VHH binders against F-box/LRR-repeat protein At2g29910. Designs and how they scored, part 8

Target 1, 352 residues: F-box/LRR-repeat protein At2g29910, of Arabidopsis thaliana (Mouse-ear cress) (q1pey8)
Amino acid sequence: MGSRDLISSLPDEILGKVLSLLPTKRAASTAVLSKRWNNLPALVDKLDINDAIGGPGGFPEFIDKTLALLTNSTTIKRTSLNNEFQYGESQVNTWIRSFLERGCLQLYLNAQSLYTIDTEFFTSNTLVELTITGGFSPDGLLPPGGVFFPKLKTLSLVLMTFVDSDMYELFISGCPLLEEFLLRNDEIEIPPVWNALVSSPSIKRLTIVHHFPNYREAHDGCWFRTPNLVYLDYSSYVPDWYEVDLGSLVEARLDLRSWERLRDEKAGGYGDCDSVYDDEEYPDDPILGDVTNLVTGLSNIKTLHLSPDSLEVFYFCCKSMPVFHNLLTLSFESAKKEAGQCCHFSSISLLT

## First folded at step 22 (VHH)

Design j2 (from i5 with K98R)
Fold by OpenDDE, fold request of step 23:
Structure j2 (fold): chain B 352 residues (1-352), chain A 124 residues (1-124)
Amino acid sequence: as target 1 above (352 residues)
Amino acid sequence: QVQLQESGGGLVQPGSSLRLSCAASGFRFDDYAMHWVRQAPGKGPEWVSSITGRGSFTIYAKSVKGRFSISRDNPSKTLYLQMNSLRPEDSAVYYCARGSLFEFIRNPSEFDYRGQGTQVTVSS
């Protein structure tokens, strides 16, 4: 009784779903099972590409073959590219372009190498969520009309680099419907070419992590031109100045770090190494930064979450007493660095 | 085969300038980010600078920022490191490298390709 291939008799939609449960490499490999299966990988709803999983012909050949196999695919909603190894920039751009041209809704790019992204082709009319992690540097001509992602709602940039502040601003402005923006620079101590600047009327939720303790120049100033921002999660060393438009802000979580603590930590850990650090007279006046404008911008906030360091910063780095007209909830984060546990914000209801 | 050959090292006085070169062959040079790394005696390798394939973006370690300049000539397949205001602490073997920068930063021993290096000694 010849074992009836019951799986192959399933509808394409079902097979596509089944294949979507498999790693992309495995799904793609099914194309060689039979003539029936040759086109089935194109029915997957996700494309997860990772070079950690090498093929006998090499990763580039694999991805190219996979992309060729998926040329007519219209069902891919999510695409991820994870590159741990270095490839040619042209090849990486070709892959990215291919992903975007397919009309995915979500794109995740992760690279451990530095790549220039051709901005002219870094555009999509369908992309709703974009996450970029690693050494991507957009450069080149702008997409038509200066619009990168007209439907993008969520943008996450982790360790992404820009050639200059102008390109960064153009990139953000080229996402006119952007509502959620995450900008994180805490994994590698390479400051971006720009200081913390966010300018967008569409952004409603903003998360910024800007930690460069060894780069004071990376904290010269901070710009929040986000008139419709309702939520702010902001972690940074205290900059020298703020310029903010936060008229719609309702809730904020602040993790502001003082530069003075850095002096104490550096003083405690270095034992006897006689390194003649030239007494460059650190000017006696510890440039503590200035949060006055930020605090003023927060005057109408309803909910405020402060780290312990932030409270100290408010005390030492604010020229005037903070005034909050509409504050309903003030909470403080517990100093317990325990990695995984949700900082139980003890909400101290400030009884106004 | 990928080949990287550094040159231009030497003995110089503090405050002097030196320009290192790296001749690349065996791959599409303009398509790959390139890096300079250095290793001082008794120390681990240290990342110095990186440049994208097109040369439009450069980054530097804090220790060399403002003093060193990385550049490339893609037609000649040559990577450069202009070192100004040299200090004794800059004394090291300098290597031209290809590979993943962030991996290297996390694990300084892992470039895909590296040259033989060129010795830079800064001493009075």
Scores: ipSAE 0.809, ipTM 0.920, lowest interface PAE 0.6, mean pLDDT 88
Fold by ESMFold2, fold request of step 23:
Structure j2 (fold): chain B 352 residues (1-352), chain A 124 residues (1-124)
Amino acid sequence: as target 1 above (352 residues)
Amino acid sequence: QVQLQESGGGLVQPGSSLRLSCAASGFRFDDYAMHWVRQAPGKGPEWVSSITGRGSFTIYAKSVKGRFSISRDNPSKTLYLQMNSLRPEDSAVYYCARGSLFEFIRNPSEFDYRGQGTQVTVSS
C-alpha cells in the first residue's frame, strides 16, 4: 500500500506523532487533503519552520496559513524558527510574537545575520526553554516590569547574539526562575559583546564557552554572582581578575586557556630549534591572566575536571592555591583516544 | 532584482579619509542588516562591518574599529562607510552586501547579494 494511504488509516495519536517528525510545511499540506487531518494539527507537539524544503517564494504565506489552521486551543510544546537571509526582520518579529502569544513551551531561534527583536514584546508566561543561535539583536523598551519569561528554566545563547553587554543582565533579571544558562561563543573573529558578568540567585547550572583569542583587551575580568550555582562548565582565555560567589558549587569543569601559550603559537611555536630568540626576547607587557580568585572560589567543590591547558593556567596564573578539603573526584582530560581516559579520586592541599 | 551599487572609492594617501556609498534597490532596505566586505588582489574576501536594519547596532572588524564608521539612511536606501586614517593595508575592492553574516564568515565565497564594488587604493 502507498505511504499516504497508510498514514490516513492510523489512529489520531500516532498521526500526531508522525506529523511532529515532519517539517511543518508538509504537516499542514496533509491536513488540507483530508477532513480527518484538519483536526490532527491540534495533536502536533512541535512546529518546525525551515525554508529548506520550499522555494524562497511563498514561505511567509505558508506560515500564515499554518497558523490559521491551528486553533487557540492547540498545544504546541516546541517551536523552531530557522531563518536564513530570505526574510526581513519585521516579518520575523511578527512570527516570533505570534509564537510567544500562542503559549509555546520551547522556542528555538536560528538567525544567521543581525535580526532585531522587539524587546517590549519579547515575553511569554509559558516559555520554559529558549535557545537563540546567532544574529539576535534586542531593541526597544523593556517589557512591563522588566520581566521577559517568568517561567523560563533554560536559556541558551549560542554564537555571538549581538546584544549590548547590559542586555545579558536584563534578560537574566527578567527570568526570575532561570536555573540553567548556557553562553557559547567559539573562536570567531567577531568582537565580543558579553561583559563577562553573570548575576543570578536562581541559576544552578552555568555553561560558558567564551573564546576570543584576538581580543586580549576585552578580558579585564569575569564575575560570577551565582550563590546557588551547583554546576559550572567554563571555558575561556584567562581574564586579569575574577570575582566569584560560588559557595554552593559542587562540580566544575574547567578549560582555562593561557595567553602565553597562544602567544607562543602565533610567534612561530615554542620548542622550535630554528627559533632565534627565547621567551625573554618578547615584550614585558602584561600577558598573563590571574585565576587566583576563581580557584579560591572553587575550594569547597566535590568534583573537578581539568583540561590539560588548565593545569598550565593553575601553575602560571594562580598566585596561591587553596586546600580542597571536600574534593572526591579530580579528573584530567587526556590527549589520547577515549579508551585512554583516566579518572581518579584525590585530595589536593597546598601550603600558601 | 536586488541591486547594490557602490561608489566613492579612489586613490588616496595614508591618513586620508574616504566615504563609500551603496545605493540599494529591489528590496525593503530597512528590514535587513547590511555589510561591508573587502577583497584585496590575491586574497580572500574579508568582512569589514555590519549594521542592523534599524541602524541600532553596528559592529566592526578589529582591523578597522575606531577608524571606520558604518551608517545607513533608510529613506534613501543608502548604506555608507566612513573610512578615516586609511592605511595601505586597507587597499581593496569594497563591496556592500546583504545576507547571512555568519554564513558569510564560514563560507566567504557565498556572497548572497553584492554590488560591482568600488576600488580603494591607499599608497604613499
Scores: ipSAE 0.539, ipTM 0.806, lowest interface PAE 2.1, mean pLDDT 75
Fold by ESMFold2, fold request of step 23:
Structure j2 (fold): chain B 352 residues (1-352), chain A 124 residues (1-124)
Amino acid sequence: as target 1 above (352 residues)
Amino acid sequence: QVQLQESGGGLVQPGSSLRLSCAASGFRFDDYAMHWVRQAPGKGPEWVSSITGRGSFTIYAKSVKGRFSISRDNPSKTLYLQMNSLRPEDSAVYYCARGSLFEFIRNPSEFDYRGQGTQVTVSS
């Protein structure tokens, strides 16, 4: 059957890119490829599994075969699983558990499907970096002692959705040595679950992108209980309330977005005609959001980068401005989203 | 072979309730996330709701959150959509689907498998 050729085997070149972990030169031969698979336990540095090139046909069998050729003593330093297509949840959990049990240091999980991950087995004593992009929802009993990743230093959650908002706090607390945390939830219409709380004594660098223009309720408040935080990169529509512990903060980049500008963009010739704001009347258009406690919490920083919208927020949504006695660098930046271009850099820096 | 068959649509008054069903066969139903999508006349497909394979996690589009409830009965291989407080703007053909959630949200016509649909009409 013609579609079976696409399902039964990956092209040798694509498989070779995954398998080219040997120091010897690549040899194009079925017998040589079979020998390279047999030698994987001694040489594996990176396992990069991606279904986008060959499509979904034969992908589960390829992963199962790859894992079956590895021994339990094989250490895979870096593992990347990128699932464009949907597979069975039990099989995906088996793959993830195998990656973790083999002691990888870095794990990248990307899925376009929605999978539950069994949290009681979502653990590793070796993992240092974890990135989860979309599609995975940890659920279940906590692992013993509530510790997921005792050695994790870097955690990135992009479009990741827990079944419960409390799970964010439990997951972060289960990573006691965590130093860098990135949470990015933007440009998606899935309702947010995150309760806007980050609590960790260990986090030193925090990046938050929280853009839910259609979910005002997702911006009731924001809580940063991060006493050892050194660097903050924070982009959000402004919540009504902040409670922050930022006494160690040295540098902040803020992209604070006003609800008033969003309303103007959606109501007039600036924005989307189908927004929820088109259906409502606002007879008493109060200023929404209050960043006073955030700005006060930043008062001791040395470097501050502000987007243009953040200046408007300081003017309308900040009831008092502290004196920035330690400020050495103040930048006014802009960013422009465009296909093929992530941002447009334009800044003015003022030094004291 | 994967098959999905929707039923339970009909003509109802605003504020009424309906329960849609989707009978699934040809795959391990409890192992796959499932979705409801809808398409009104003259409009493109619109994602409505999703549920994980074990049923423990559900997501809803803002337009239906609080009014619709997705559920599944894995022993009977059946997906449900309980639709309460129906509005005229809910009128559409409703499809049961299996596929990649984020790919579908970006491109609503892209899904692995989809039923033939069931018509829901909410009017006077």
Scores: ipSAE 0.536, ipTM 0.798, lowest interface PAE 2.1, mean pLDDT 76

Design j2 (from i5 with K98R)
Fold by OpenDDE, look of step 22:
Structure j2 (fold): chain B 352 residues (1-352), chain A 124 residues (1-124)
Amino acid sequence: as target 1 above (352 residues)
Amino acid sequence: QVQLQESGGGLVQPGSSLRLSCAASGFRFDDYAMHWVRQAPGKGPEWVSSITGRGSFTIYAKSVKGRFSISRDNPSKTLYLQMNSLRPEDSAVYYCARGSLFEFIRNPSEFDYRGQGTQVTVSS
């Protein structure tokens, strides 16, 4: 009883969907099966390109062949490029450009190497979601009109670097319809280039993770110029000052970390004392930070979620607590990393 | 074949300056980010600095920030590390390397290519 190749009996559209569920390399490997399968890549709506699969050898040839096969394909909605190995910057930029020119809606870029992105060609009229993770550094001429992504709604920058703060600001301003912005700068030995500014009238949801315990200067101050921001998820060590325009903010989750606790944790850790942080340059003055302006900017919110550390920071680092006239829900996160049990503390009169 | 050759190391006094060079061959030099790493005796490798292929972006470890400067001359295929205000703790073998920076930061032994290194000794 000949094992009916049930897969071959499927319509091309269905096969294309099935192939979209596979890594592109695996999907591409099916093209050798028959002439029919050679045309199936054109029906793929997702490109998942990862060099970790099979190693660096032949990867450039693979991607180039894949791109060549897809030259006439308009069906690709999502493109993911994951580079664990180092390639030439020119080649990487060529790939990125090719992805953008094809009109994908979502682009995910991840690199473990350091690459300059040529900003002149880093533009798309169709891109709605962009995620960049790793060692990408946008630099160069601006796209025509200074607009990078006119239709971009969601931007996620994770451990990304910019050549300078000006380029960062231009990048954000070059996304005029940006609604959701995620910025994550977490525990990297690489100093952040982010200037602690978010300025956009279009952003409605903002998530920031900014943890540089070894770089106090990365936490000097913070600017939120987001008049239409509705939701804020903000985790950071406490800066010395805030300047905020949060007039539309409805809900906030705060994870503010104290520098004092960090010192205590570093002092209590019997580990390698040899990080001679030359104590010399940090004046003995307890750099507590100041959240007064941030808290004042939050005074009209309806929902506030605070980490335990944030509560402590509010107590010690806020000079004047405002009255929260519109506050309906105040919740505290449990210290135990276990499951998200939001302890709903209803009426703590302390904020009234 | 990719080749990297460091030079310029030596014995110097604290507070002095030294300039390291790395001659690269066997690849398109201007198309790859380059790195300096160092290894002191009895210690693991430490990332020092990185520069993009075109040289437009540079980053430094906290320990050397403000004192060291990475640069490159792409026509001559040479990487440089200007080291100012040298300290005894800067004493190490310095390596020029090509590879994935973030992987290296996570796993300091994982560069694609590195040279033989040049010894820098800072001692009064």
Scores: ipSAE 0.774, ipTM 0.904, lowest interface PAE 0.6, mean pLDDT 87
Fold by ESMFold2, fold request of step 23:
Structure j2 (fold): chain B 352 residues (1-352), chain A 124 residues (1-124)
Amino acid sequence: as target 1 above (352 residues)
Amino acid sequence: QVQLQESGGGLVQPGSSLRLSCAASGFRFDDYAMHWVRQAPGKGPEWVSSITGRGSFTIYAKSVKGRFSISRDNPSKTLYLQMNSLRPEDSAVYYCARGSLFEFIRNPSEFDYRGQGTQVTVSS
């Protein structure tokens, strides 16, 4: 070989993992890969690690070697770790701690296994955006002063649960500048832990998807103590009670789901239900939930979008309606009339 | 090489209790979440319970919550399942397992690592 090539000096297993980061159509171009490695500062901007494409063989060594190729003067601004296979918890925590200590601005964590994250060292003075998807469960001692991420603006928790419901409140309060919070739990069989409380003076945009159709008993209430909230995207089965502070709210997108439809779907199970003993075969009282306080809290909005199920909930589960003095736009989804490619919605522009 | 060995099954009457054990070797036991899975004759595998490596967080399938308790003793590298108020529908081969829990929950498949299983039979 008459020329030295940094790519040629890497083990074949490392090169294979790097190739798995490229789109399939671009992976056939070896010249593109060589240019990426010759341009080391471009690699420094983003670290995207995914074991789903290359499999688990050599994955821990790949991460360790990738981090060892970086210098102390090299800062990784964006890090994505996608773990489909199970690894040692201590090793995973070491990786996460290393990403945070290197001044990461954006961190995306995805796991299909259950890992405990050490909350004591789960801190960063630089992190601006954090997404945790799947099986990461923070647990442990609080960091000094209870502050996790003083500069965090965006937090997304997807298919994730804390060990205890109090940790949601502690974690959010440990992010004093947080502006955007997303909590999404859909089609998960693990019982809910979140106590349906969001309390933050800083959150301006809130997205909640909380779908636990098999856990009616866990829907006693929902509390939004978010006085500076501007945008709400909320999808949930309706609890018995709401307590909300939404005076700054401008836009809401609602997908409220009725327990009566779920009860109707289960009505055929009365005579054939042998798997679970229940002393209440049919409820004597309605199980509708009550959205009155939520709807009252929306009275100052300018834009409201309603799912089809939300219209039904407003009709059956709301005891009184406020006057919407500021409403400029009301839109709603219509049910799909036929199978096909077409999606349809309607909206009304109002003046105030 | 990962090795898992279950024990403690047997034939019992409804309402009885049993305690299953799983001896683990070939890996750092305290570093991995562990699971119990069961399989009744002619049926697919069913997830029962999981526990984190440190033992600080436990989760249960709705069918067993309140009756079963998962625990671990990391010094002895042993996983336990305490089964109380047993019912005939709990009859199955019980396996301890290590693997990707959410993958299994979404798409039931063979476990990454599991033992030979222990039979639990609750007479009707």
Scores: ipSAE 0.463, ipTM 0.773, lowest interface PAE 2.7, mean pLDDT 76
Fold by OpenDDE, fold request of step 23:
Structure j2 (fold): chain B 352 residues (1-352), chain A 124 residues (1-124)
Amino acid sequence: as target 1 above (352 residues)
Amino acid sequence: QVQLQESGGGLVQPGSSLRLSCAASGFRFDDYAMHWVRQAPGKGPEWVSSITGRGSFTIYAKSVKGRFSISRDNPSKTLYLQMNSLRPEDSAVYYCARGSLFEFIRNPSEFDYRGQGTQVTVSS
């Protein structure tokens, strides 16, 4: 009894949905099943490209063939590129350009290698969400009018660096409808380029992770020029100063880390070794940073979440505590149960 | 086949300058980011500097920032490392490498291609 090909009799729309449930490589491979299937892969709503499976060999050819197969596709909403191996910068740019030209709504770029992204072509009229992780570094000429993504609402930059700090500003300004911005900068031996400036009237939700314990110069100052910001999730070592416009802020989660703590952690780990601490002249006045302007900028907030370290920073690094007239909820994050130090956090009466 | 050959190492005094070169062949040199890494005796490999294929973007390890300069001549397929204000702690075998930088940083054994290295010794 010849197995009746029931699947091929389904409408194209249904087949497209089914194919979208498959890995891109498998979906693309269906094109060779029969004449009926030759164009069906073009109906997928997602394109997931990953070189982790199969290694670098043949990967560029695979992508190129897949893109060729999908040339007439207008249904791809989500595109992801994950590159663990190093490829030619020109190839990578060609792929990215192809993704953008297809009119995807969501783009996820992840690379373990360094690539300059040509900013002249790093533009889309349809892109709503962009995530860049790793070695992608946009640089070059600006897109026409300085607009990168006119419809972008969500931007996530994770362990990525632009060529210079100005490019951060230009990129953000080139996304006029940006509502949610996530920036994560962790120390990975690469010095940060970001100058701790966020300036946008459109951003409503901001998440910043800026952790460079060995790069104090990366924490000289911080600018939040975000007058319409409603939510702030901010994790950083304390800079020397803040300049903030947070007039619309309703809720904040703060994880502020003190530089002094770094001294104690360095002091606590060395057991009994009598090693003569060479009097490295600890600069007499350890610049602890100053959060006074940040805290003042938060004075109208309704909900505040503080890490234990943040509470300490408020106590030691705030010159004048404002009155929080609108504060309805104050919460403290539980210190991970590491064992012994009952840090008697004296209740900073923020309500007083 | 990808080939990388370092040169220019030697014995120098503290405060002196040295310029390393790396001759590359077997691939489109101008299309690949290149890296300098070093390994001192008894220590693991350490990332030093990287430059993108076009040469428009450079990054440096904190330990060498302000003293070292990475550059490239794409027509001659040569990578350079200008080392100024050399210190004894800069003494190492220096390698030219091609591969995934972030993988290397996480696991220093993870470079796709590396040369034989050139010895740099800084000693009074």
Scores: ipSAE 0.847, ipTM 0.939, lowest interface PAE 0.5, mean pLDDT 89

